# Designs tried in a protein design chat: VH-VL binders against Toll/interleukin-1 receptor-like protein (TIR). Part 39

Target 1, 165 residues: Toll/interleukin-1 receptor-like protein (TIR), of Arabidopsis thaliana (Mouse-ear cress) (q9ssn3)
Amino acid sequence: TKYDVFLSFRGHDTRHNFISFLYKELVRRSIRTFKDDKELENGQRFSPELKSPIEVSRFAVVVVSENYAASSWCLDELVTIMDFEKKGSITVMPIFYGVEPNHVRWQTGVLAEQFKKHASREDPEKVLKWRQALTNFAQLSGDCSGDDDSKLVDKIANEISNKKT
Below, E stands for the ipSAE of ESMFold2; O stands for the ipSAE of OpenDDE; V2 stands for 0.75 times the mean of E and O plus 0.25 times the DockQ between their complexes.

## First folded at step 19 (VH-VL; framework fv_fasinumab)

Design y2 (from x2 with light chain N92R; at its last look DockQ between E and O 0.04; V2 from the best seeds 0.00; counts 0 for: pae O 6.2 > 2, off the site)
Fold by OpenDDE, look of step 19:
Order: C-alpha cells, then structure tokens, then sequence
Structure y2 (fold): chain C 165 residues (1-165), chain A 118 residues (1-118), chain B 107 residues (1-107)
C-alpha cells in the first residue's frame, strides 16, 4: 500500500486544529499519511482523486465532527471508505469529534437537520446510502474527543504504529 | 488553552549568538506547529521559519538559512530559536507563534527583545 | 516569494468611522489570508483567518473579505480601542509573508 493512513475529515471543522496536530504526529512517526486538501477543489462535489488514495491506504482515520455529515463530499467519501472496509481492504478508525456516536448512528441531533437538507437536495437512494454508511460506521469501535486532544492523538498514533509493525 | 512564554531580553555584540526559548503550556509541544516571527523597532512583522507538517521538518526563510536553527525539547515543552553571527540589523523583538484553534497563528509569545550593539 | 502589498501605510479616522485596509498578493493565495491587530508593546492579536472568518472573541465590527489576490479588512465603526497597527499575512506557501502594516490613529 502507498499510504498507511487516509484521513477523512470536514476541513472546515478540523483542518486547522485537530487534524493538523494528528497529521504532524503521524508524520513524526514516519507514518505515510494522505491528507486531502478539499478546500482546493473550488466547490467540486467529489474528487476522483479521493478514491485512489483510499484504495491504497491501510487505515482510514475518519474524524466525524459537527459538520461532517453536512457535506455530501464527506459522506460520499465515507461510503467509499465503508465499502472498502466491508471488503476487508482497509481498517476504519472512527473518531467522534464533538459529536455523540449515537447521533451519528441514528442520524439524530445535529445530523437530523443536516439530513433534512440532504433529503431536499439529493437523490433518495444516495441519502439512504449515506445513512447506511454512517450507521455502519458508528457501530465500529471508535474513540470520542474529550478534554485533551493530545491523549486522542497519542492513542491514534500508537494504535497505527502498533498495527503497522 | 495554549500559552507561550518566552525567555527574557538579550543584549549581544555583533558576531555573537542568541538562543531564545519559548515554553509551551496547555498543550503538548509535540503536536503544535511552532513558528518564529521577528519585528525590528518601528517595523513590520517578518517570518523567520517554522515547522511544516507536510514536509515533516522545519522550514527557514531563505534570508536566515545557515544562520538560524529552530529546535524543540518535547520533554520540557520548550521551543528554541538560535540566531548566530548577529548583526545590528538583527535587533528586534522575536516572537514564537502557533495555532491551536485556527491556522495560522492564534497564539503568540510575549516577545523577546534582542539588542545587537557594539 | 509571495509579496503582500498593504495599503494605506497609515490612516487617521474618527470614532464611528468606517475604515478599510487593503492587501494585495503578488500571486493567487486563495483564501489563505489572515489579519492581525497589534497594539504598542504587545504581540499581534488574531482578528481574521481564511480571509473572511472572524476569530472567536473578536468584535463583529471587524470583517474580512476577498480571495485570490485582493483582500480587505473593514472596521465598520472605529472605536478608540482600535488604535493599533494592522497586518495581513498569507499562509498559502512558504515563506509566510506579511503586509507592511497599517497604523490606525484615532482623531
């Protein structure tokens, strides 16, 4: 595989805080990490380049933040990741950053409103796929953000390091 | 919350070296992107260098390459900036800066005045 | 290197006035532009990031706009406490570069 880790995240939420910290630590440990610059896509819904990095990654660290599910881009990416996870080609590491896993699992709380918007704009079949991906994702063993992001970064990095060897 | 506390003012002669420290609290230095910016008296801000996570290394401004070294001691959560072959033009307040909430610099040290005079 | 040209170098305005500061990048930097406020003897303080996003705790009278090569910091209603120097900074690529600064004085 070309990459050890694929980072999936909502740039607006975490690109310049948690993700940057995590990325730095992963790089320090010589963990090959793909971090897509989604802000450079000039409003594109989905970049074909995201599929390739996912296919050649061993781990997918998916950081679901408050506005993750508001993005059709993120949701499409998640669907792809979960498809590969189902095939056993990638290991998904769920990170719930400032959101409750149950809200993600059942698309409640802030996700309920987000999906109301999606339902009004997107194909029902696509919306269903997004929901299924989120539900399956939330059933995986994952971690939640707490008072200290350093602990979470260390945990993620250690887990990757241990599994990489 | 992140706090940056820098070492005290320095007075140096031309040709000497200075090493400024920046102690981090509230977050682990290992995870922060520390940058250094200086400001000559009555002048604007000048970026000197800082850690680039994309490259996994510290990047220096070309102007200071070969003369500046930025290091980190994660055991003490302290970042350092050493500038050698000091000139009068190096007289400035030197700042360490980082981000925690948002990029690029939302937290700054209080600054360290370095005066270079014969 | 990306050059940041800031204007004006200084301005004097009355309390309540609308103040506008401009920064021009020598090449496209998208929205990778920040604005800082610096009061005498103090470190710079964050105001705007990503060209138009207001930092938490910053008064709403401050706003940023622009993308590509032209950017603007606006103070909708200048207050006495806004007396300071203001700097733009691009962080699109290394080396990071700052504008020359704008000294804002209150009449």
Amino acid sequence: as target 1 above (165 residues)
Amino acid sequence: QVQLVQSGAEVKKPGASVKVSCKVSGYKLTYLMIHWVRQAPGKGLEWMGGFDPERGKTIYAQKFQGRVTMTEDTSTDTAYMELTSLRSEDTAVYYCATHWGEWPFDYWGQGTLVTVSS
Amino acid sequence: DIQMTQSPSSLSASAGDRVTITCRASQGIRNYLAWYQQKPGKAPKRLIYDASSLYRGVPSRFSGSGSGTEFTLTISSLQPEDLASYYCQQYRSYPYTFGQGTKVEIK
Scores: ipSAE 0.021, ipTM 0.606, lowest interface PAE 6.2, mean pLDDT 90
Fold by ESMFold2, look of step 19:
Structure y2 (fold): chain C 165 residues (1-165), chain A 118 residues (1-118), chain B 107 residues (1-107)
Amino acid sequence: as target 1 above (165 residues)
Amino acid sequence: QVQLVQSGAEVKKPGASVKVSCKVSGYKLTYLMIHWVRQAPGKGLEWMGGFDPERGKTIYAQKFQGRVTMTEDTSTDTAYMELTSLRSEDTAVYYCATHWGEWPFDYWGQGTLVTVSS
Amino acid sequence: DIQMTQSPSSLSASAGDRVTITCRASQGIRNYLAWYQQKPGKAPKRLIYDASSLYRGVPSRFSGSGSGTEFTLTISSLQPEDLASYYCQQYRSYPYTFGQGTKVEIK
């Protein structure tokens, strides 16, 4: 695999805080990490013959924050990640950052309003796939943000290091 | 396309039980919050109970507590509503319905007529 | 529990008439109100969500308004196919509750 970790996140929510710290620690441990910040990579063109970074990653660390599900790019990416997880090709590590896992599972709270917008603007079958991906994601064993982001970063990095062995 | 298909009409005697089925197609039951609503002939809609995601469990209308049980079989994508100790007042069309979080009921089954007669 | 009260319980109107149905909630429900149409022998059909938003495929003669505790469904020009019962429903909190219904008859 080309990458150990694919980081999926909402840049607006986490780019300059949690994700920055996590990425730095993963790289410090020589964990080959793809950081998919879609807001910073606008206009970049990829060859269609290249495998996606998701396909060539061993783990996907997916950080679902308050505005993750407001982004159709994040949701499309999550659908792809969960498709590979279902095939057994990638191991997904869910991180619930500032959101309740149950709200992700059932698309309630802030996610309910985000999905009302999606339903008004998007193909209904695409919205159903997005909901399915979030529910499947929320049913995986994962970590929630708490009082200490440094401890969470260390926990994630330790888990990846142990599983690489 | 999410579809809810219910079992056929039933005739029961007072004191018996009925179990109505609701099969999900076009989606998986595990992604849905199933509720049951009934309607007596010529009357309005009456909520009986359903899955409450905030409580993480099925809740029942007070009127039916002790007589109604709602279950799910994810292997067949089928939800069930069982009503016991039937009375003539329980004669109604029984609907299954589902909604998204903080959203009204978007999908309804076709209804199951249950007639309770002596 | 949040109680929903509709008025009138029934009405009779001619084709082309403007019809108004009101729904009152026992507590504030913001805009978490839906309207359903139920034709005889059929399951309820969604018309309006969030008090005023039409579902796709619903004729534009239907409209909804209101917030808080008072809500209105309006049919701007009644058609023969609008013969039905109409129900409001709150979805602010469980249990989701219905108004008692309004039967609309065409003269």
Scores: ipSAE 0.657, ipTM 0.839, lowest interface PAE 1.5, mean pLDDT 89
ESMFold2 (binder alone), look of step 19: mean pLDDT 90; pTM 0.917

Design y3 (from x2 with heavy chain E102D, light chain N92R; at its last read DockQ between E and O 0.85; V2 from the best seeds 0.74)
Fold by OpenDDE, last read:
Structure y3 (fold): chain C 165 residues (1-165), chain A 118 residues (1-118), chain B 107 residues (1-107)
Amino acid sequence: as target 1 above (165 residues)
Amino acid sequence: QVQLVQSGAEVKKPGASVKVSCKVSGYKLTYLMIHWVRQAPGKGLEWMGGFDPERGKTIYAQKFQGRVTMTEDTSTDTAYMELTSLRSEDTAVYYCATHWGDWPFDYWGQGTLVTVSS
Amino acid sequence: DIQMTQSPSSLSASAGDRVTITCRASQGIRNYLAWYQQKPGKAPKRLIYDASSLYRGVPSRFSGSGSGTEFTLTISSLQPEDLASYYCQQYRSYPYTFGQGTKVEIK
């Protein structure tokens, strides 16, 4: 595989904080990491150019933050990731950053309002696929953010390092 | 398209039990929150119970507690509502319905008429 | 329990008329109110959610307003196909409760 890790995240939420720290640590450990540099994520459709990086990655670290599900780009990316996960071609590592896994699972809390907006703007079938992906995603073993992002970064990096062995 | 198809009409004696089924198609039951609503002839809608994602369990209306049981079979994408100790007042059309998150009910079954008479 | 009081119980109007149905909650429910349309012999169909948001595909002649305890459903120009019973429902808290319904007849 070309990449060890594919990072999926909402840029506006975590690009300049948690993701920057995580990426730095992964690179420091010589873990080949793909990180999307595009800033315009809200309301955009999934870019075909990102499909390839996902396909050639061993792990997908998906950081679901408060506004992750507000982005059709992120949701399309998640659908793709979960499709590969279902096929067994990629290992998904859920990170719930400032959101409750149960809210992601049932699209409640902040996700409820986000999906109300999606329902008014997006194709109903697409919305169903997004919901399915989020539900399946939330049922995977993952980690939640706490009071120390440094520990979470180390935990993620250690898990990946161990799995590469 | 998401569809809910319910079982056929039932005629029961007082004191008997009835179990109505609701089969989901076009989507998986495991992703849905199923609720049950009934409507007596010529009357309004009455919520009986349904799944609460916040509590992670089915909630029943107090009126039916002890008499109603709502279950699901995800392998067959079928939800069930069983009502025991039937009374004439239980004569109604029973609907299964589903919603997303904190939405109102988006999809409804066609309804199942349950008639309770001696 | 939150009681929903709907009025009127029935009304008769002509095609093209403006029709208004009201729903009052016994407690504040913010905007957690939905409106349903139920045609004879059919299951209810969702019209409005969050008090004033129209579901996709619902004709623009339907509108909802209100917050807190007072809500209204308005049909700006009644059409023959609008013959039905209409129900409000709160989903702020369990148990979910419905209004008594309004039967709309067309003259």
Scores: ipSAE 0.763, ipTM 0.889, lowest interface PAE 0.8, mean pLDDT 93
Fold by ESMFold2, look of step 19:
Structure y3 (fold): chain C 165 residues (1-165), chain A 118 residues (1-118), chain B 107 residues (1-107)
Amino acid sequence: as target 1 above (165 residues)
Amino acid sequence: QVQLVQSGAEVKKPGASVKVSCKVSGYKLTYLMIHWVRQAPGKGLEWMGGFDPERGKTIYAQKFQGRVTMTEDTSTDTAYMELTSLRSEDTAVYYCATHWGDWPFDYWGQGTLVTVSS
Amino acid sequence: DIQMTQSPSSLSASAGDRVTITCRASQGIRNYLAWYQQKPGKAPKRLIYDASSLYRGVPSRFSGSGSGTEFTLTISSLQPEDLASYYCQQYRSYPYTFGQGTKVEIK
């Protein structure tokens, strides 16, 4: 694999806080990490000759925050990640950051409002795939945010380190 | 496209039971919250019960408690509603329907007429 | 439980008429109110969600308004194909409950 971790997140929610801390700790431990910051231009993200970073990663750490599901880019990425998880090609580590897993599973609360907007703007088949990906994601064993982001960062990094060996 | 296809009409005697099926196609049952609604001839829509994600379980309308059971078989993508101790006032069209989180019912089955006659 | 009271129970109107149906909730339901159309022998068909938002493919002569406890469905110019029963439903909290329906007849 080229990467140990593919890191999926919503930048506006987490870039300057949790994700920054997590990325720094993973790099400090020599864990090869791809940070998918969706503000990168499209040409740099996909090259015809290169396999996608998801395809060449062992783990996908997916941080679902309040506005993750508001982003069609994040949802498209999640569909791809969950497709590889289904094939057994990647291990997904769900992180529920400031959201309840049950709200992600059934797209209730703020996710319901986000999906009303998606339903009005997007192809119905695409929206159904997004819902399926979120439900499958929420059914995996994962971690929820709490009082101490540093403890959560350490737990994630420890789990990845243990699974590498 | 999500489709809900129900079993055919039934004629039952008072005191019997009926089990109506609702097969999901175009999607998987495990992703849907199935509810059941009935409608007596010439009358309005009456919610009977369904899966409540907040409670994490199926809930039933009070008037049907003890008489109705709603189950699912994910291997066949089929939901079931069983109503026992049938009475003539249970004569109705029975619908399965599904909703998304905090949404109204977007998809309905075609309905199953259950007639209870003496 | 949240009780939904719908009025009138029935009405008769001519093609081209403006038709108004009212629905009241026993408790505040914000905008979590849907309207359905049911033609004879058919399953209910979704018309409006969130009190005022039309589903795709619903004719623009249909509109909804209201919030809290009082809601209205309006048909601005009644057409012959609008002969149906109309139902409101709240989805603010379980159990989801329906109004008793309004039968619309064309003179």
Scores: ipSAE 0.657, ipTM 0.847, lowest interface PAE 1.6, mean pLDDT 89
ESMFold2 (binder alone), look of step 19: mean pLDDT 90; pTM 0.923
OpenDDE, look of step 19: ipSAE 0.629; ipTM 0.856
ESMFold2, fold request of step 20: ipSAE 0.601, 0.641, 0.352; ipTM 0.831, 0.845, 0.751
ESMFold2 (binder alone), fold request of step 20: mean pLDDT 90, 90, 90; pTM 0.922, 0.920, 0.919
OpenDDE, fold request of step 20: ipSAE 0.743, 0.641, 0.667; ipTM 0.882, 0.855, 0.863
ESMFold2, last read: ipSAE 0.480, 0.604, 0.637; ipTM 0.805, 0.828, 0.838
ESMFold2 (binder alone), last read: mean pLDDT 90, 90, 89; pTM 0.923, 0.908, 0.902
OpenDDE, last read: ipSAE 0.722, 0.654; ipTM 0.878, 0.858

Design y4 (from x2 with heavy chain E102D, light chain Q89L N92R; at its last look DockQ between E and O 0.87; V2 from the best seeds 0.00; counts 0 for: pae E 5.8 > 2)
Fold by ESMFold2, look of step 19:
Structure y4 (fold): chain C 165 residues (1-165), chain A 118 residues (1-118), chain B 107 residues (1-107)
Amino acid sequence: as target 1 above (165 residues)
Amino acid sequence: QVQLVQSGAEVKKPGASVKVSCKVSGYKLTYLMIHWVRQAPGKGLEWMGGFDPERGKTIYAQKFQGRVTMTEDTSTDTAYMELTSLRSEDTAVYYCATHWGDWPFDYWGQGTLVTVSS
Amino acid sequence: DIQMTQSPSSLSASAGDRVTITCRASQGIRNYLAWYQQKPGKAPKRLIYDASSLYRGVPSRFSGSGSGTEFTLTISSLQPEDLASYYCLQYRSYPYTFGQGTKVEIK
């Protein structure tokens, strides 16, 4: 595998705080980490004929924050990650950052408004795939944010280190 | 596209039970929240109950509590509504419908006529 | 329980007419109000959610407005295919309740 960890996240919510700290700690521990900051991407990352970074990663750490599901890019990426998880090709580590897992599972709370917008603008079958990916994601064992991001960063990094060896 | 296909019309005597099926296609039932609504001939729509994600279980309208059971078989993607101790006023078309957060009753089944008569 | 009262119970209008249907809630329901169209012999079909938001594929001649306790459905230019019964639904609290319906006929 080219990467130990693929980080999936909403840059607007987390780029300059939680994700920055998590990424630095993973790199400090020599964990090969791909940070997919879609909002900083200016051009096409990969040809359709090349393997995606997801396909060549051992683990996907997916940080679902309040505005993660507002991004069609994040949702498309999650569909891909969950497709590989179903094949057994990647291990997904859910992180619920400032959101309730049950709200992610059923697209309620803040996610309900986000999906009303998606449903008004997108193909219905695509929206259903996004909903399915979030429900499957929320059924996995994962970690929730609390008051202390440093402890969460350490917990995630420790879990990756233990699973890697 | 999500489609809900219900079982055929039934004729029952008072005191009997009926079990209406609602088969989901184009999606998996495990991802849907199913509610049931009925409509007596020439009358309006009446909510009977459905899955409540906040409570993690089915909630029944008080009018039907004790007589109605709503179940699901995810292996066949089929939801069921069973109504017992049937009375003549239970003659109605019974619909299954999906419910999504604050997006109510998005997809509907075609309806199942249940007639209760002597 | 929240009672929903629709008016009128029936109406007859010509093609091209502007038609309005009113729904009143017995308690405040904010914007948790939906509208459904039911053609004779068919299941209800979705029109409006959140009092005023159209579902995808609903003709733009349909519109909804209101909040709290009073809501309207408007058809700006009635078409022959709009012959149906129309129902409001409150979904703020259990039990979910429908208005009694408004039958729209074309004359």
Scores: ipSAE 0.087, ipTM 0.695, lowest interface PAE 5.8, mean pLDDT 87
Fold by OpenDDE, look of step 19:
Structure y4 (fold): chain C 165 residues (1-165), chain A 118 residues (1-118), chain B 107 residues (1-107)
Amino acid sequence: as target 1 above (165 residues)
Amino acid sequence: QVQLVQSGAEVKKPGASVKVSCKVSGYKLTYLMIHWVRQAPGKGLEWMGGFDPERGKTIYAQKFQGRVTMTEDTSTDTAYMELTSLRSEDTAVYYCATHWGDWPFDYWGQGTLVTVSS
Amino acid sequence: DIQMTQSPSSLSASAGDRVTITCRASQGIRNYLAWYQQKPGKAPKRLIYDASSLYRGVPSRFSGSGSGTEFTLTISSLQPEDLASYYCLQYRSYPYTFGQGTKVEIK
């Protein structure tokens, strides 16, 4: 099965708010969307089961929230997404939700602390790959959260709808 | 693993300029923030300047403003530090080092000795 | 500029001794303080960051403490290989500033 959209997000941050709204709207528009319903814990490793959905998705909507980069699961997922993006097999749509894009690009702000923790726990090469993925990700054109999540949801859904046709 | 390899030792006369290179391997320079630190013989470490991600630009120590220029060539993964109007007091080992966010210098070049003498 | 005053400038101790180096900031820097070790003829190596966090691969005999304006680097049991100069660094604000250094000699 092929998907139109793969949603990448930190469950604890956005699963019950922004992501739920976005998913509902995408489904309402008959956009085939993959959303992992498993709660991801900090430091949890990426599940290889998610590789397949990513490979068969046209778009990756990546919602980087405050604790997205604190999760090795999310970061591994991002690396995979960005690898496919580089190959041109998937279109990445960056959403910066409550975080500064520049902080994501250079892993500063809240990400600085998160990566200090990663550096103490993870393989250095993996950490570098995560940084690279985040930097490349942040260089893509994306959207930032504002005062109205509904507007952002509509914007994302509209962009996908337009590109799908 | 990130590695920084600097150019060789330089001997310059007062008033001359020196340009030290720092080649990055194991990682792309575009992903790194490079800073420069020097150390006069038998003296301590002195920060010269480096890229500030918050401002999106290179910041120089006031002491070197007007004389120092830090540049990068991403095509060759090489960072450069040029110091002009050299003085005898500029005799030092110059280091390039990486910096990530609030993480201070972790990867260092081997250093480049610049000797300024008449 | 933030001035970093490091003390002592030099010390000589025996293997197994407890060694303490102090760094004082002219103004509050929270925990934006790092410690570096520099062996003769080599580039500095990071030991401690965020005042008290041990860098990966650094022996556990090294420890950092302090916040605000007073900081200390402690070597619980000095080893011969610890012969080096040690520097504190504040990275709270530009310009970054180092302490003047402490030369540690082994008796």
Scores: ipSAE 0.189, ipTM 0.729, lowest interface PAE 2.4, mean pLDDT 91
ESMFold2 (binder alone), look of step 19: mean pLDDT 92; pTM 0.942

Design y5 (from x2 with light chain Q89L N92R; at its last look DockQ between E and O 0.47; V2 from the best seeds 0.00; counts 0 for: pae E 3.3 > 2)
Fold by OpenDDE, look of step 19:
Structure y5 (fold): chain C 165 residues (1-165), chain A 118 residues (1-118), chain B 107 residues (1-107)
Amino acid sequence: as target 1 above (165 residues)
Amino acid sequence: QVQLVQSGAEVKKPGASVKVSCKVSGYKLTYLMIHWVRQAPGKGLEWMGGFDPERGKTIYAQKFQGRVTMTEDTSTDTAYMELTSLRSEDTAVYYCATHWGEWPFDYWGQGTLVTVSS
Amino acid sequence: DIQMTQSPSSLSASAGDRVTITCRASQGIRNYLAWYQQKPGKAPKRLIYDASSLYRGVPSRFSGSGSGTEFTLTISSLQPEDLASYYCLQYRSYPYTFGQGTKVEIK
């Protein structure tokens, strides 16, 4: 199974709002989209089952919301995505939803507190990889949420559609 | 662990320029925020400038604006501080320092003495 | 700019004494205040961050307190190895600013 889009997001933050809108629009446009239906909780580990979908996806739409970096699951997923991005196997589309890109890039703001917790709980090497992934991720061209999510959804969908053809 | 190793002592004449290097090891420079602090002999610490993660750019103390330039070479993991139009008052030990994410991630170079004398 | 007024500029105390250094900010800096120790010929070493958090490896005799505009570094029992200059640093806003420093001598 090959996908056009892999959606990476923190379920608690965006599953029932922005991601639902985005997913609906992508599906409406016949864009094959992988969306994990599992609710991610703080401290959960990345499931190796998600590696396959990432490997066979053309685009990764990564929606970094306020609590995205609080999840080791999300961060492990991001590391995987960025590894494939580096290899040129997948195109990453950063979406900063309610967070400042620079906060993600340098792990400041709310991310600073999140990583203090990670540092106390996780292997230092893993934490380093997470930081590196976020930094590299935030350096990519991306979009920020604004006052109208519908516009952002349309923009993302249009970009995917244009690149797909 | 992050380590900062600075270039050696410099002796300059008034009006000259000096460029101090700070080589980073342990982590890539790309992931660190470098700041520079100087200390005149027998005096206190003075912040010169540093990377602002909120703005994504280097901020200089007004006192040094137009005269100081802080750059980075990520390929060599080396940060630089260049100070031009040197004055005797610029005689000081110059330190590079770094933090990651939020202060208190604090590591210092060993310092570079710059002496400005006619 | 935020000015940091540190006091005293110098002090002399005996081993075992309680030592207190204060810093006053010209405006509110919340808890964005750090304390550094600098021994002669060495780079500064961080002791306290976020006004009251003790950095790892720093002896427990060091403590920081305060918020807003008034801050204090306390050495509960001065040791000979504590001979150094001490500086407060605000990092609430740019430019970062240090206190004038306090030279601590041991009698």
Scores: ipSAE 0.172, ipTM 0.715, lowest interface PAE 2.7, mean pLDDT 91
Fold by ESMFold2, look of step 19:
Structure y5 (fold): chain C 165 residues (1-165), chain A 118 residues (1-118), chain B 107 residues (1-107)
Amino acid sequence: as target 1 above (165 residues)
Amino acid sequence: QVQLVQSGAEVKKPGASVKVSCKVSGYKLTYLMIHWVRQAPGKGLEWMGGFDPERGKTIYAQKFQGRVTMTEDTSTDTAYMELTSLRSEDTAVYYCATHWGEWPFDYWGQGTLVTVSS
Amino acid sequence: DIQMTQSPSSLSASAGDRVTITCRASQGIRNYLAWYQQKPGKAPKRLIYDASSLYRGVPSRFSGSGSGTEFTLTISSLQPEDLASYYCLQYRSYPYTFGQGTKVEIK
């Protein structure tokens, strides 16, 4: 089946707070939402002959938090999302949760240490694709977290509802 | 994967200018932070400047005050370093190199010899 | 500016020898120190970052140590292909500065 929203996030950072609020509100508004919690779904695979949830979603709401880029699974997912965004197949809504967009764009600040690790242990071509995906992601118009998560949740949900009509 | 190919050697007179090019392949220049380093013959390495993402602009070593300009053309994936008012002590091999967030100079160009003599 | 003093300026050693190159910073740079190898006629090549971390593909005979103001590059068993000049770089603050280099020759 088809989804309105593919929700990408780092479970460690946001599962028990922001993401739970956002998911609840999207579902309450009857927005068909796929919640991609890789930490809970570790080791799961879907059939190759079925379309991935990303491919069949209208929007990708991507919540980049402090430890999002520490996860190779999150970064691999982001590469896929940005590939579909480039094709015009999905609309990406960036959410910078507790991180500076400029730090995501250039992999500085907390991301610099995460990328030192990636560069020391991962295939260089893969690391370059991860960097490219983050830079392209950070260039999109998006929202930053503030002091009121409920207000941000409402803003995101309102924007999705408006775009559906 | 990332490759940096620089322009050929140049011979200049004192007071002239030089513009060295650095073409990126295997990646797009818009995703890279390029820095420039030079090396006088038989001497050590000297940092000249490069893009600083925290300031959102290019920074230059004070030694080159008012004489150096570093630019980029993302349509051709080519970075440039221009040094004006050349002096004999500017004779050096000029390198472009990639810079990452908190760690320096990963991929290097092959170098461009600039000779300044009368 | 942070001055980097590298010693010795040159050394000559036999294959299999342990060699040590030292860099001293004029002020504390924590672990923001890199080491580069430059073979004759070639561009510099990355060896070590963060004072002690090896880049991918660097032979394990290379190691780095130190923090603050005193840093050491060690080659545990010198090989003929290690003939090169070696440079430290501080990247704690702009302007980035290199040591003057150490030329390593094989007897």
Scores: ipSAE 0.412, ipTM 0.802, lowest interface PAE 3.3, mean pLDDT 88
ESMFold2 (binder alone), look of step 19: mean pLDDT 92; pTM 0.944

